# Ledger of designs, part 29: miniprotein binders against q56y42

Target 1, 350 residues: q56y42
Amino acid sequence: CSNNTSNITTFKPLKLPLFWPWQKVKMGPLSVSPMGFGTWAWGNQLLWGYQTSMDDQLQQAFELALENGINLFDTADSYGTGRLNGQSERLLGKFIKESQGLKGKQNEVVVATKFAAYPWRLTSGQFVNACRASLDRLQIDQLGIGQLHWSTASYAPLQELVLWDGLVQMYEKGLVRAVGVSNYGPQQLVKIHDYLKTRGVPLCSAQVQFSLLSMGKEQLEIKSICDELGIRLISYSPLGLGMLTGKYSSSKLPTGPRSLLFRQILPGLEPLLLALSEIAKKRGKTMPQVAINWCICKGTVPIPGIKSVRHVEDNLGALGWKLTNDEQLQLEYAAKESPKSMIQNIFQTR
Key: E = the ipSAE of ESMFold2; O = the ipSAE of OpenDDE; V2 = 0.75 times the mean of E and O plus 0.25 times the DockQ between their complexes.

## First folded at step 13 (miniprotein)

Design s8
Fold by ESMFold2-Fast, scan of step 13:
Formats: sequence, structure tokens, C-alpha cells
Structure s8 (fold): chain B 350 residues (1-350), chain A 98 residues (1-98)
Amino acid sequence: as target 1 above (350 residues)
Amino acid sequence: SPEEVLQKLDELFKEIQEALKRGDLEAVRELLIRLWELVYRILEEAREKGNPEAIELIERFFEIFLRLVEAFEYGDMEAFKLLLDELKELAQEIKRAL
């Protein structure tokens, strides 16, 4: 202790974090934020209307997520349409490299990419090369999580074994810190876990469609297996393609190309949308924040999409609080009373 | 027979279009799975016979099919219809190359 007399400085209050370090969730050897973000829209010209003029806003949204403690970002080598194939990985890599918020701490970001089970990826060496290509696009030396994007078990079981060997080699070569899978059902999830365990590779994550609109028998079985085996469930589409945002209802149907899907599903969601709205009003929160918070309360790590600064700001409000057990039950009961749900991904296996 | 497999391909496209017209999205999902599996069998046959032209067309089919799946999952039925028509035309090219 030195006798140092400092001049009075004007105090600016510290901004409290949305979550504390002990609220991070364990995902294999990784420690991740309770919510991550997905980058499916980045480079998707056909379905999302992506244009390169949007890159500055996407970068601002990315920086906002980092500023608020988000360290998990999900992408895929198949994201991006046409000539922009791989663009999601390229943009994420650029944003990480250029980030002023990271200030040389680029390694604190957990990048989770997914490798497509393309019918022409027939050797483990080709699959390892897919990982190397992703690392090149991302401009990083090692992935946080390398994921198999879908199972080939139902149509090409021999190819699946080759892809699994590829995942093992990625881990053994130090190209990935952890291995995960996407769209794996209960039976195949156990099989890959056991296979990887025999090879000395832990399975850290299982990414599956999971939300208040996607908590059917298969999702609940997957969650139970994840809990039993120490696998973290990454919940994709936690807002049901926007159906849980409250922007749309049976009285406020969307216009445009998605109108047929929304027109058929939204009327069946009225009990769930009402419950979400009531809890959101009671809590001073938005319906998306409640829907995402529910996924977190179930012990999953949701990855809503980064589409704009506004969407990231709203989704960040899902952190720093918890639904009560009664509120969770109210939402789950309302979901069961809603006669419509999301359709399973075509690649989701048994 | 190979001819029966190709006839099933045409039938699946018709069934997908009819399921979509009646808004039966679960039926569309099941038919898309069957279409993927059928085209995968066609790819294996093309590889066994050593047909590079057919293999190239079928790999292109799968690239477009993955965009079709994304459109279906995103709920963009107009994009879905356009991509389905493109796949139907490509299927005719594949049939000619086999």
C-alpha cells in the first residue's frame, strides 16, 4: 500500500453483464455462453435476400453479441447460395479477425461449424479436407466444435462410418477442440457416442430442432439421452422460423412467399402464442425473449439467427433472468394444447 | 429393373407436387426423403457402371436438392416450386445420360 493521493475522477457506472462467468455452460472441454447465435442467413441470397451491402450491419450485430458475453457462433460449410457457397464461414472469419472488441483475444470465440454429408464425401481424408477448407474460410487454426451436419444412416450406412472416422481424425490432428453432430435422433446419437468413445473422442454436442414448437417425443428423447451421456443439446430454430415472435398470429398473417406455411400453422398455435404473450407482459419481456429463455431453462443452448442489430438486441434480453417452474409448465401445457408443431428436418434420423 | 427405378423418379415428382397443392407438408417431407434415397441409389449404380457424365449430373442434382430442402424448411414455397421444377428438368437429363 503506497500513500498515493489521487485526484477525484468522474465515476461512470459499470454496465452489469447479462450473465456471470459461473452461468456459462459446459460443452465438452468448452465453456460457452448460455445462448449462442447461428449464421444461416449470411450469404443466403435466395431465401433471406442476402446482399453484401448488409455486411456492415451483420458485423455490428456480431460485435454487439461479443460485447454482451456471447462466445458461441454456429455456421456451416454449406451456408451461402450459389457462388456464395461458404460465405457464412467467410463472413464469420472476417468479423472475428477484424473485431476491435476482441482486441487480440480471437481464441475466446467458440466457432462451431457443420460439415455437410455430401454424397461425394466418400473417404475420411475428404472429410478431414472439408474441415481444413472451413478453417481456411474462417481464417483460424482450430475450430471449437466440428460437427457432422446430418446422418447418412438411413440411405448410406457405410458412408456414415467413413464420416465418423473423419471426425475422429479431425480431433486427433487437433483441428477441432470438440466433436458434435446435427439432426441425430435418439438411436443414432447413442451409436455415434459409443463409437467415438471407443476411439477416445468425446461427443460434446448434439444440435437438433428444439423449441416450444419442437418438443415432441423425439426431441424429449434426444434431450434425455444428452443429459444421461453428458452431451449438450444445441437448440436450433428456437423461435420456430419467427412464429413465436408475436409478429404473426391468426389475425395478422404474413404476406409473401412464406404465407402458405404460416397460414396453415399459425391458427393452430393460438394457445401457445397467448401464453407467451401473457408471460412476456407479466415479465416486461418480449415473446422471443420468453421462448429463448424457455430453451435455456430446459438446459439447452439456443442459437437464434443473427439477421440484424435489432434482432440481436432483442434476443440478448433472453439472458439474465429465469422463468419460474410454473411459467415453464404453463408454456409446455399451452404447447401441448396447440394442434400444430414444426415439421422435422428431412435428415433427422431415428 | 433400371426402367422401373426411373419410372419411380417421375412418380415421386408428381406426388410431391400433388402433396404441396393440398398443403400436406408431412407428406411432402416423406416424399422428399424417398426422392433423396432413390437418387442416391441411382448415383451408386452410375458409379458401379463408371458413368462420369451421369455422376456429374446427379451430384448437381444433390446440390440443388439441398437448396430445395432449405426452401422447404424456411417455408418459402415459391422458391420450393422453382427449385422442384429445376430438379425435374435435371432428372430428365440424368435419365438421358444413364
Scores: ipSAE 0.839, ipTM 0.933, lowest interface PAE 0.8, mean pLDDT 89

Design s9
Fold by ESMFold2-Fast, scan of step 13:
Structure s9 (fold): chain B 350 residues (1-350), chain A 98 residues (1-98)
Amino acid sequence: as target 1 above (350 residues)
Amino acid sequence: SPEEVLQKLDELFKEIQEALKRGDLEAVRELLMRLWELVYRILEEAREKGNPEAIELIERFFEIFLRLVEAFEYGDMEAFKLLLDELKELAQEIKRAL
């Protein structure tokens, strides 16, 4: 019931990006989004209840991340339980290959995988073969980042040297664009950096547990070393297993197997949770978005887990804005006043 | 001696369960690393002796152990307890194969 005019201006709606190209972070030779995503839950039947019927929703979540400029995805060759060993890499590879959003630009995705320091990986050749196996599962010719999943220094120092030589060979053969490490502490991080430098290989990234619940002296020292040596810190568990979401309290514990851990930690987090809630309300953001944004503001690249479209939608809201220095200090002070923190990974070194 | 190494294995499982019972998660973390290190030494010995049955069981032990580490890191203490019991049973099988 309205007349069409021949002079209607036609235009496509302007779609603003969540972050600008100059806000991408350098990670060795790589240019990555300020936040990436982890795929630990993909294939994890034991802890997450993974089923193959979930693959369609995981693919939708992956596409949503790509659509919003995310180009960093972290996985591992050890992800996937029992018969689904390696399933996380297989799913990520499938989603990249099938992606309509990436049509012809599959190489723009930065895939970071981690190679387990299994006790039977005793030669550099075996470690290079682990990389080739990951490339096969991912269906790609080259990794963005090849990472050693943990250090063997405390129990098998000779194995560690072999694994480091394996990383060097992966880089020299062009199987990886960059090399990184996971769960390396301050002393061991300097040692691998120096070793790789003697072989002409830059150390690109250090992945460690880092969040408002994992901001101790050791994390700060690792961050300082990363800044000094030109290494990018990739922060895992930026939400503390959901404790920083504001969905749980000492009076509202999760009903699942995590309730014991939450019961021990949540009562000690009240100052931090209140600060997160206050800042979230002032900013019109969610508590998870504030917690992730804090990691970004500290110069790290957080990798929250992809579990559903809704989780990705919420986490994407951590981009496109920044906490003020005063807001960061408020959160850090509240975290310091909170007597509890996350349990460190067993393989976290000195 | 091999007998001393196997005795230490039983002692570590007991210490882990005791630490878990008192809620000392830092002690659990340290003891899990000691367990990993000890079983690594057992694997080295099995390789030198050329014992394929023991090697297969020990490699399975490490695969389950990594699931245990994931459960511990993510705070799933129910899964942790179940996996710890599986590892304890497997440790007895390893002893029989050695």
Scores: ipSAE 0.762, ipTM 0.909, lowest interface PAE 1.3, mean pLDDT 89

## First folded at step 14 (miniprotein)

Design j1 (at its last look DockQ between E and O 0.92; V2 from the best seeds 0.87)
Fold by OpenDDE base, look of step 14:
Structure j1 (fold): chain B 350 residues (1-350), chain A 98 residues (1-98)
Amino acid sequence: as target 1 above (350 residues)
Amino acid sequence: SPEEVLQKLDELFKEIQEALKRGDLEAVRELLLRLWELVYRILEEAREKGNPEAIELMERFYEIFLRLVEAFEYGDMEAFKRLLDELKELAQEIKRAL
């Protein structure tokens, strides 16, 4: 009796992709996932309690994102505290390098870094050198997107022109595939777009705070300008620092450092939290997944922060479905009933 | 005058602390930008005068200030207060170097 042990090749069911290639978002010359991930927590000891013992957990989170087709990772040269300055870029570069060896011809990782407008970056050459230093930390020859982290127009308009010329030079030298900005208001966004256009440099992205807690007149105007000019809006803080998660309420305030901000915004947020909860329950989704999906439905690319495999799994659940127009309007109505919104960045221009 | 600029620096720190006491975070945001601008003007003047000690202190000031901005954006008001106190101490060192 020859026991033909038929090797039942357990066909691992082909996990359907969370999004199809034609659902990728155009960002200048780049094609990115409908959602990216932010790396602000990486190397941040002060606010996030980063320790090097977390690097394996961050790597697993990155690899899980990459496996699920996420190819946009946002970082900054200023991320990482004290002796760990630039640690976010170092970790991201390490993880990219180690993942390429494992997975063959995966989607090209688009690194979007932000260069701080430090007061000592007084020449275009110094700003180009900041780009080179980021490339060195990332261990790559070319960035996906080089971003100006904020405008200096309000306090140093001469420095801003130097930084804009620095962006032009980064692009002309091939150090970046595209250029972007962060914390630009409507008027300043038009000015930099026109400045770059006259030099043959396409402005590909504008990164601003955009969420159900940050959808005021200014954010809607920025979005309108982005749509008109073919600029992709990147939405940071899509979860409103966790206020849109349902973890906290007026009756369940966070203990510790964020208590003041949360005490000011959570009272009167009940209509929005209820609408998020109802839609989440109806869709078999979490409140964070609904809040992120709203940002995607508005035509932005949200970049929620990642710290663990669990955060990646939770955020990935925002993909593969869309809110209806009625559900979007319900959320936007409930958001307008909220008496307070998020505070903007100090450098956010007009 | 240089003295008026240094007095304005102390006033801004006081106003930030008062706005924090009131819980007026929008006032804090505006005052932080004014503080950034004021120190930028002091840095420009220190560069023109060739004061390397003052320049180094102000570069350190801006490194800490960026962490203050991050703490503010994150809503960590305990970290924010600690960093604000550190900036206030460093501002007194800058005044002594000018």
Scores: ipSAE 0.864, ipTM 0.943, lowest interface PAE 0.6, mean pLDDT 92
Fold by ESMFold2, look of step 14:
Structure j1 (fold): chain B 350 residues (1-350), chain A 98 residues (1-98)
Amino acid sequence: as target 1 above (350 residues)
Amino acid sequence: SPEEVLQKLDELFKEIQEALKRGDLEAVRELLLRLWELVYRILEEAREKGNPEAIELMERFYEIFLRLVEAFEYGDMEAFKRLLDELKELAQEIKRAL
């Protein structure tokens, strides 16, 4: 729709794009925006308080992202709680189908979904069926990226090999344009890359928790492997689940159900939070925008969550500029001196 | 043996609760993976014996367990404790069905 918001004049000044087309990044055969959005909150009543009354705001947030050139949206077949199992995929599919700006261009949206490694997914055919079920919920014919949600190597190595074959079959059947993994450690990342390469299937992405609060030795090793092998790292939780937003600090500790986590990590982060705040003020940006921009500067594609139009507006401000090398080093040194970091996903073991 | 595995299950629930009470989130992370691994073995045995009641309960257990893992990652300790209690109750039903 047209921008008809009144202001001091009636003219419509030219809008500059948030990022140029050549700033899109390669992800296997795909060209994606330098930031995407995650949909974990969509359908999650347990942790995010989802109600169907929120759908209009979620749709507006989706449209705002599209209008600003975002084409990567990450979901999973496990997103949605209770009776809303799969609801995140259903909502994303609905918003793609209903988008007026995408008429005839629905395939330009890169949908990345994840298939949970449930213990009842024991054959390649069952895993392919999970992909078909996701396509059905999304109401699309092909995924951009089909991802294995976590590695089973630590407890079910034979299952993992079967699931790898399932990814190959998804690709060979044309159900996905590319394949990826999530929550893989450095050893398993190299192994699946080599396996898929011998099968003629490109591993386009590896999705892990990566941020100024999650860049320890193992995460940097994963990043190095991705850079060497041509795998795009997708950074989830780029804001440290809210700890990098500036809402809380060592002098403003929260109360409530998340207080244990925040009390474990926030004390001792004052140098990092101060560095984020100082750079944000200097640049005329917000602390979340600086933290997300750092992920982009490292060559990763961050996927902050979509909860509201306001969150998307804030996050879009991370685009169109770059931290200087000195600013990046300042943030990294402050982060490395922190006594605490985010707890890693339980399935990322090796 | 099934008795030894079920005893380990009870011990893991206790250890998780104790680690959480002392605020040792890395220990909780390690123990959650061990619980996931143990339940995977129990499900394998239920499948070998063709016990559909146990299989259904175990699959429900894993669905709730994934929500427990998500609550832990998000840091919602109220949800975590509620889901852990639900899993403990379901574990007793699983023991009866085995």
Scores: ipSAE 0.829, ipTM 0.924, lowest interface PAE 0.9, mean pLDDT 88
ESMFold2 (binder alone), look of step 14: mean pLDDT 81; pTM 0.769

Design j2 (at its last look DockQ between E and O 0.93; V2 from the best seeds 0.87)
Fold by ESMFold2, look of step 14:
Structure j2 (fold): chain B 350 residues (1-350), chain A 98 residues (1-98)
Amino acid sequence: as target 1 above (350 residues)
Amino acid sequence: SPEEVLQKLDELFKEIQEALKRGDLEAIRELLLRLWELVYRILEEAREKGNPEAIELMERFFEIFLRLVEAFLYGDMEAFKRLLDELKELAQEIKRAL
């Protein structure tokens, strides 16, 4: 490959892209980076100690992701605590608007948001209005993906039909380029796909917890349905909320408020953690990069969280390479021999 | 009856607290959905009877409950316990308004 450098006396050194353009993936009418980023921490004072003094660092992390070809950012209308309700969407919108690299190209960012199934969202019009409120907080005219955040089938099936019709209306009104769902189990996923299809609305994405620590029978069934129906699976918590990083083990548990969760799961993970470590060393990568790359190799789009420039830098190293089939099988075998998995969202259905 | 539904609410809080003490995360997951469903049904009754004070309290309950769910999924059991205590207190206010 040579640069077209007619105004330069020498060729510049070759610069390898982080990932090649053909590695982008189809998500309905959208072309998205093989990895996106989640914004759950943005505005969350309770779990992540968010303060406005962090905004500049978050903006730098966002810009670094853009500069390296990431175009998918996932948020939700429920992200942000207390007075900061909706703050994640406000921050994302601000960063998109202020980005110099996006000047005149803001529509190239794919914003995925989620609309909570609050008990007071009882008409399709109310659900459409939730979408309009999200567009207002984001300061954009159209979403890439509008997602129903969880199913109400387990407790309010009549509300769910109203919310499904709301998704149809969002699509028909051009408020979203695509529609998706989050936390849907295999049976309910087929049902909404069929409902939307008969109304001329393709279901383009399904977002669930999917990782080497969350690949049990039900999650694999969801994945299989997505593959069959042309639905792109978006993997949240691809690092098992930190359990797949190698920072902790059965002999080195975290102290503090998350120790109970880690005590329940980490002691059984030694085969998986060893497999991750071995492959990471062989590849010159980190264990998080291997775990995220595995999600990509399975045809999902993982969305690790953005909290700092360092996190984005490390996670970007998951791009530009692929685990071999043998390496994928090694990891999957080790994961299946681990006796514990992550706890699923309380709203995930059958 | 309404009294039986409110007693079930108290029982669910106790069951969640007991599951937390024994570290049974899957039991907590299932009980949280049952608690959400129970309060959803109480909200439906409050709407049918036209009780705006109880409705307002329950809407606040659901907002805090979503934070409880987030703390549970993240694994922050300190935040989880504090939010559970807050919800239990709010549940008493809801009972008084019903």
Scores: ipSAE 0.855, ipTM 0.939, lowest interface PAE 0.8, mean pLDDT 89
Fold by OpenDDE base, look of step 14:
Structure j2 (fold): chain B 350 residues (1-350), chain A 98 residues (1-98)
Amino acid sequence: as target 1 above (350 residues)
Amino acid sequence: SPEEVLQKLDELFKEIQEALKRGDLEAIRELLLRLWELVYRILEEAREKGNPEAIELMERFFEIFLRLVEAFLYGDMEAFKRLLDELKELAQEIKRAL
């Protein structure tokens, strides 16, 4: 009796993609996932308690995102504290390089970095050199998106023009596939768009704080301008630093250093937290997944931070479905009932 | 005058500390921008005068200031206080180098 042990090739069920290729978001010449990931925590010892022993966990989180079709990763040259300055870009470059060796023809990773408007970056050449230094840390020849991290218009308008010329030169030299900005208000966003357009450089993205806790008149105006000009809005802090997660409430304040901010915003957030909870329960989703999905439904690309595999898994659950218009309106109404919003960046222009 | 600029620097640090005691985050946001703008002007003058010591101190000031802004936006007020104290000490070093 020959026991033919039929090798039951356990067909791993083809995990349906969380989104189809036609659901990718156009960002200038680039095609990106409907959600990206931010890497601000990478190398941040002061506020996150980064240690190099976390690098394996960060790599696993990155690889899980990449496996699920995420191809947009946001970083900055200023990320990483003290001796770890630029650590976020170094880690991202390492992880991209190591992942390409493991997985054949996967989707091209779009790196979006932000170049700080440091007071010593006084020439367009120095700003182009900042781009080269980011490319060196990332170990890549070309960036997806080179972003100006903030405008200097309020205090150094001459420096701003030099930085804008630096963006043009990065594009003309092929160091970046596209250019973007961060922390630009409505008026300054139009000005840089027009400046870049006259130089034949398309402005592809505007990165601002946009969430159910940051959807004021200014954020809606920025979004409207982006939609009119064909600029993709990238929404940072889509979870409002975790206030939209339901982990915290007026009765359950965070212990420790963030208590002041949370004590000011969490009181009166009950209508929004309730609406998030009800919709989450009805959809079989988490509150963070609903809050991220709202940003996507509004036509933005949210970039929640990666810190662990669990955070990636939770955030990936924001994909493959959409809030109805009624659910969006319910959330927006409850958000308007909230007496407090997030504090904006100090460099956020008009 | 240079003396008026340096006095205004001390006033801004005092106002930030008072706003922090009140928990007035919007006042802190505005005062931080004013502090950045003031030190930026001091840096421009130091460059024109060719004061390399003051320039180096102010470049360090701006690096720490970005960490202060990160702490502020993240809501880590204990990190914010520590970094603000560090900037206040460094501001006194800048004053001595001018």
Scores: ipSAE 0.854, ipTM 0.939, lowest interface PAE 0.7, mean pLDDT 92
ESMFold2 (binder alone), look of step 14: mean pLDDT 82; pTM 0.773

Design j3 (at its last look DockQ between E and O 0.89; V2 from the best seeds 0.88)
Fold by ESMFold2, look of step 14:
Parts: sequence; C-alpha cells; structure tokens
Structure j3 (fold): chain B 350 residues (1-350), chain A 98 residues (1-98)
Amino acid sequence: as target 1 above (350 residues)
Amino acid sequence: SPEEVLQKLDELFKEIQEALKRGDLEAIRELLLRLWELVYRILEEAREKGNPEAIELMERFFEIFLRLVEAFEYGDFEAFKRLLDELKELAQEIKRAL
C-alpha cells in the first residue's frame, strides 16, 4: 500500500475520457476503440505528398490518438510508394515502439494490416511469408488482424483458395490474433466466412468503403451479412475522401488533379451537405464528426486517415456522443436523394 | 491468337483514355478490371510456357497498375494519366518479350 514518490506530487486535472472502456467494441477476440485510424498517406509520395520531414507530426498525431483511447490502426504492406515501399508499416511500428504511453503495453494496440494479392503470391507459404515480412517491418511479434486486401475471385479464383489457406496458416501459427478481409462483396464474404469457420478460424472483420456516400444496396447487404454473422464492418473513407467535410461545395471545388472527381459527385450532394451542416450546428460539432459518428451509430468501426495533429483532434470529436435515430434517418434520406455516390474499389466482388 | 490478345490490350487502353476524356468514372472502373483480367491471363500463359522475361515485365506491370488504381480511387487524374502512359509503354515491352 506504499507510495514510492520522491517528489511533491503535482495535481493532475481530471479529464473525462472521450469514451469509457466498456464502450469498446468486439472484433473477434479483440476489444477495439469505436473508431480507428488509417495510414494510407504514410509513405505515399505519389498521391499524398509524403516527406520524411512530416514524421514528427505523424508521431504526435499517433500519440494524441493513443492518449484518447484509440487502439485500432490500419495499414497495409502495399502502403508506401517507390523506394518507400512498406513505409507505412515501418512508421507505425516505430511509433508503437517509441511510445511512452505504451511502455510494456505494446500488445494493447490492435494493428490491422492488409496483404496485397500480388500475382506472385501463389502459395499459402508465400502468403504466410508476407505476414512475417509485415511483422518485421512493424517490429512486433503478432498482428491484431491480418487481412486479405482484396479478393482474386474475378480473375484468379485458384489463387484466392491459396490465399484463404494462407490466412488459416497465419492464424494457426499465431502470427495474427484474428483474420479479416477487405473489399469483399456479399457473395464472397459469405463464402470465405463459411470456409474459415470449417477450418476453426473466425472471420473477425470485413473492411469496405462505407459512408453516407457509400451506402447503396450492395454496401447495405454487406453490412447486413456482417451483422448476422458476427463480423465487424470496418468503414474506410468515412468522409468520402473529402466530399463530406464541408471544405468544398459546388461553388468551391478543389483545384488541380482531383477537380474531375469532385465536379462529378459534389454538385449533387447539396441535400446531404445541408443535413450534415444542420445537425453539426445543432450538436456543436463539425460535419466530419457527424459523418464519422453516423458510421459508429450503424455499428461499424470507421478508420479516417491520420494526416496531421489537427485532423486527429477534429476526428476525435466524433466520439462520446450519438446521433438520435431521427438524425440518422435525416442523413440517410438526404444521402439516398443524391444522384451520385463514391465508386467502389475495382476488385470488390459480387 | 497472340495478335488478337495484343489488339484487345491496345483497345482497352484506348477505351480507358476515352472514358477519362468524357469523365465516365464507372466505365473506367470496369475497364481497369478488364485490363488486369487480360494481363493476368497473358501472365498465366507465360508461366505455363516458361517465359521468365515476360513474367518479370508483367509483375512490374502490376506494381504500376496498383498505383494507377490508387490514383483512380483518390481522384488524382494527372497521376492517373502519367501511370497509364507508363503502363502503355510497358505493354509494348511485354509484346516484344512474348
């Protein structure tokens, strides 16, 4: 019962957590924060303008997320361009290892990575080796979730069977605590769930584009299957890659290479953007916070990107509150009235 | 025949470029998958016939193709155009190695 402090103890102000520990959600054998963060931008010079000089800010953003109870971080072995291949995993591993708040508790972070279905991954052993390479880049002993990044069913169904066996082997060898998939459509999702179940391997997660701009018939069917089968849906691009932030409108389009995408989709979004703005004002929140909160209310775990300390600060405001059912229906009605939606990943199956 | 397959490849690149000019994003999505389906079929044949030079070129093709897909998803169509040109050039190298 002794206190071994040699200094006068300073008073710490009480800080209410953004969410209580019992508000974490189950993802197979894992207990994860109701929101995670994605790391696609880490090491991506081509699309995101990554430079090594950004690493300190990325590390500070990572620490801010941890301090506020976030324990889910999503990466992939394909993240990082050119000579920075695998850099996203290397940065995440570095930040986990260097974190003062995680000293002796690194295993409390749930690292979800994805293994690309590269055409040279032709045996289950090669797929297991991809997992070992990811563990090496991350400098950790075990992944939280090992995910197949996309299905090869549409062009290489024989390869897919090998990759499924590879997921089984990763689990049986203890390299991952759980397995998941990304960009699986309804039919293939049921098939891999049933296959893994017969092998004694639970499918813990399915990661797809799911947002107020990606809630069409197919995405809702995937959600329904996840709910029925006990699979946690991880929502990527919960902000529609910037469309749902309020930063842009039909009269304020981005300049440069992304303008074509925004000109195609954004002008039809006025009802949805108005609904987001109205609810955000009523709640004292931002439009991104409302859009992310909606994903949480649907029982999914959204993974917005870590781009800066400021963006993490803003996204954390999506936690600790819940849209009413009427507010959810208002947003969904406005979204259904939009003439355009986000394009799904090219590999997403039926 | 090999000539028919290579002609289909050239036609797919042309269709992707035309779809981009008219801003038809869903058409681009479908055409990108068809492009990879065709290249993957050629890769399988090259593996069966033991053509390691063509195999290496098509594996490099996929590395660039994955970045092209990412540029499409992100909506960076200047990067998309540059990567598409790189793939067209690599496709000519693949044709010569077949």
Scores: ipSAE 0.881, ipTM 0.947, lowest interface PAE 0.7, mean pLDDT 90
Fold by OpenDDE base, look of step 14:
Structure j3 (fold): chain B 350 residues (1-350), chain A 98 residues (1-98)
Amino acid sequence: as target 1 above (350 residues)
Amino acid sequence: SPEEVLQKLDELFKEIQEALKRGDLEAIRELLLRLWELVYRILEEAREKGNPEAIELMERFFEIFLRLVEAFEYGDFEAFKRLLDELKELAQEIKRAL
């Protein structure tokens, strides 16, 4: 009697996607996940304590994101400290290359990088060369989104026009699929949109600080302009540097880094933290997941930072559900009761 | 005058340090932008005059300044203070090269 041990092919339960393909967000010609990931921590020794021994952990975090259908990764050419300048792009390029061998389904990874407006980038050609240098570090032929990292309008308006022409040339040369900006205020956002439109270049994205701690009049105006102009708002710092996580309170302040900032904002944040906690408990979610989901519900694409598999898992829990309008209003009301908001970038224009 | 510009540079560093002692983050934000603008103008003049030493020092200044901005945005005021001290030292080197 030959015991035919029937190989019970353990049907790995089809992990239901966290979002359906029709739930992807349009950014110009691109179709991206409702959430992206930011890579500012990658190569940052000073603020984030980056070490090369973390690269395997960062790779696992990237692969887990990619496995769950995340295809938007934000970086910058200025990310990475000292000798590790450009390390974020180098790591992202390595991880993209190594992941393509593992997955027969090419989920098209959309790389969104930001080019610094360095004072030595005085010609459009030099700015195009910055794009080429990013492509070299990323080991790809074309970027998803080339972003101007900040406006120079306040101090160098002539340089800004050169950088805008650089964005046009990047697009015309096919070095980028789309162009975007970061740290643009409402007035300057309209100006660059019109400048690019006259040249046949669509402005696809505007990246600003947008969260329950950064939803003031200016942020709402930027959002309104983005909606009118067909620009996708990318929300950086959706967790308010961790203030929206519930890890800290007025009675439980952080020690060391960020202690001053947190001591100024956490007092009076109790209504917002309570509303986040109540909704999180009701939904069987974490406070960070609720805060990220709010950004998605507002029609933005949040880009929380990733450092570990655990952070990816926690952030992925923000997908596959939506806050109700009433829950959104409850959070927005509680956020307005906060006497202080996040400080804006120094280069944030009007 | 060049001397007035250099005096204004020292004043901005002092005002940033005073705003930091008060914990006035919005004042720091405005003063950082003014410091960037001031050094940018000094760089433009140094380019027009053809001072390569001053240009190189100011390019290094702007690289460190971006790390200062990152520290400010992150709220790491210990890192911010160290970087501000480094920029203040480099500003004295720039003054000697002008």
Scores: ipSAE 0.866, ipTM 0.943, lowest interface PAE 0.6, mean pLDDT 92
ESMFold2 (binder alone), look of step 14: mean pLDDT 82; pTM 0.786

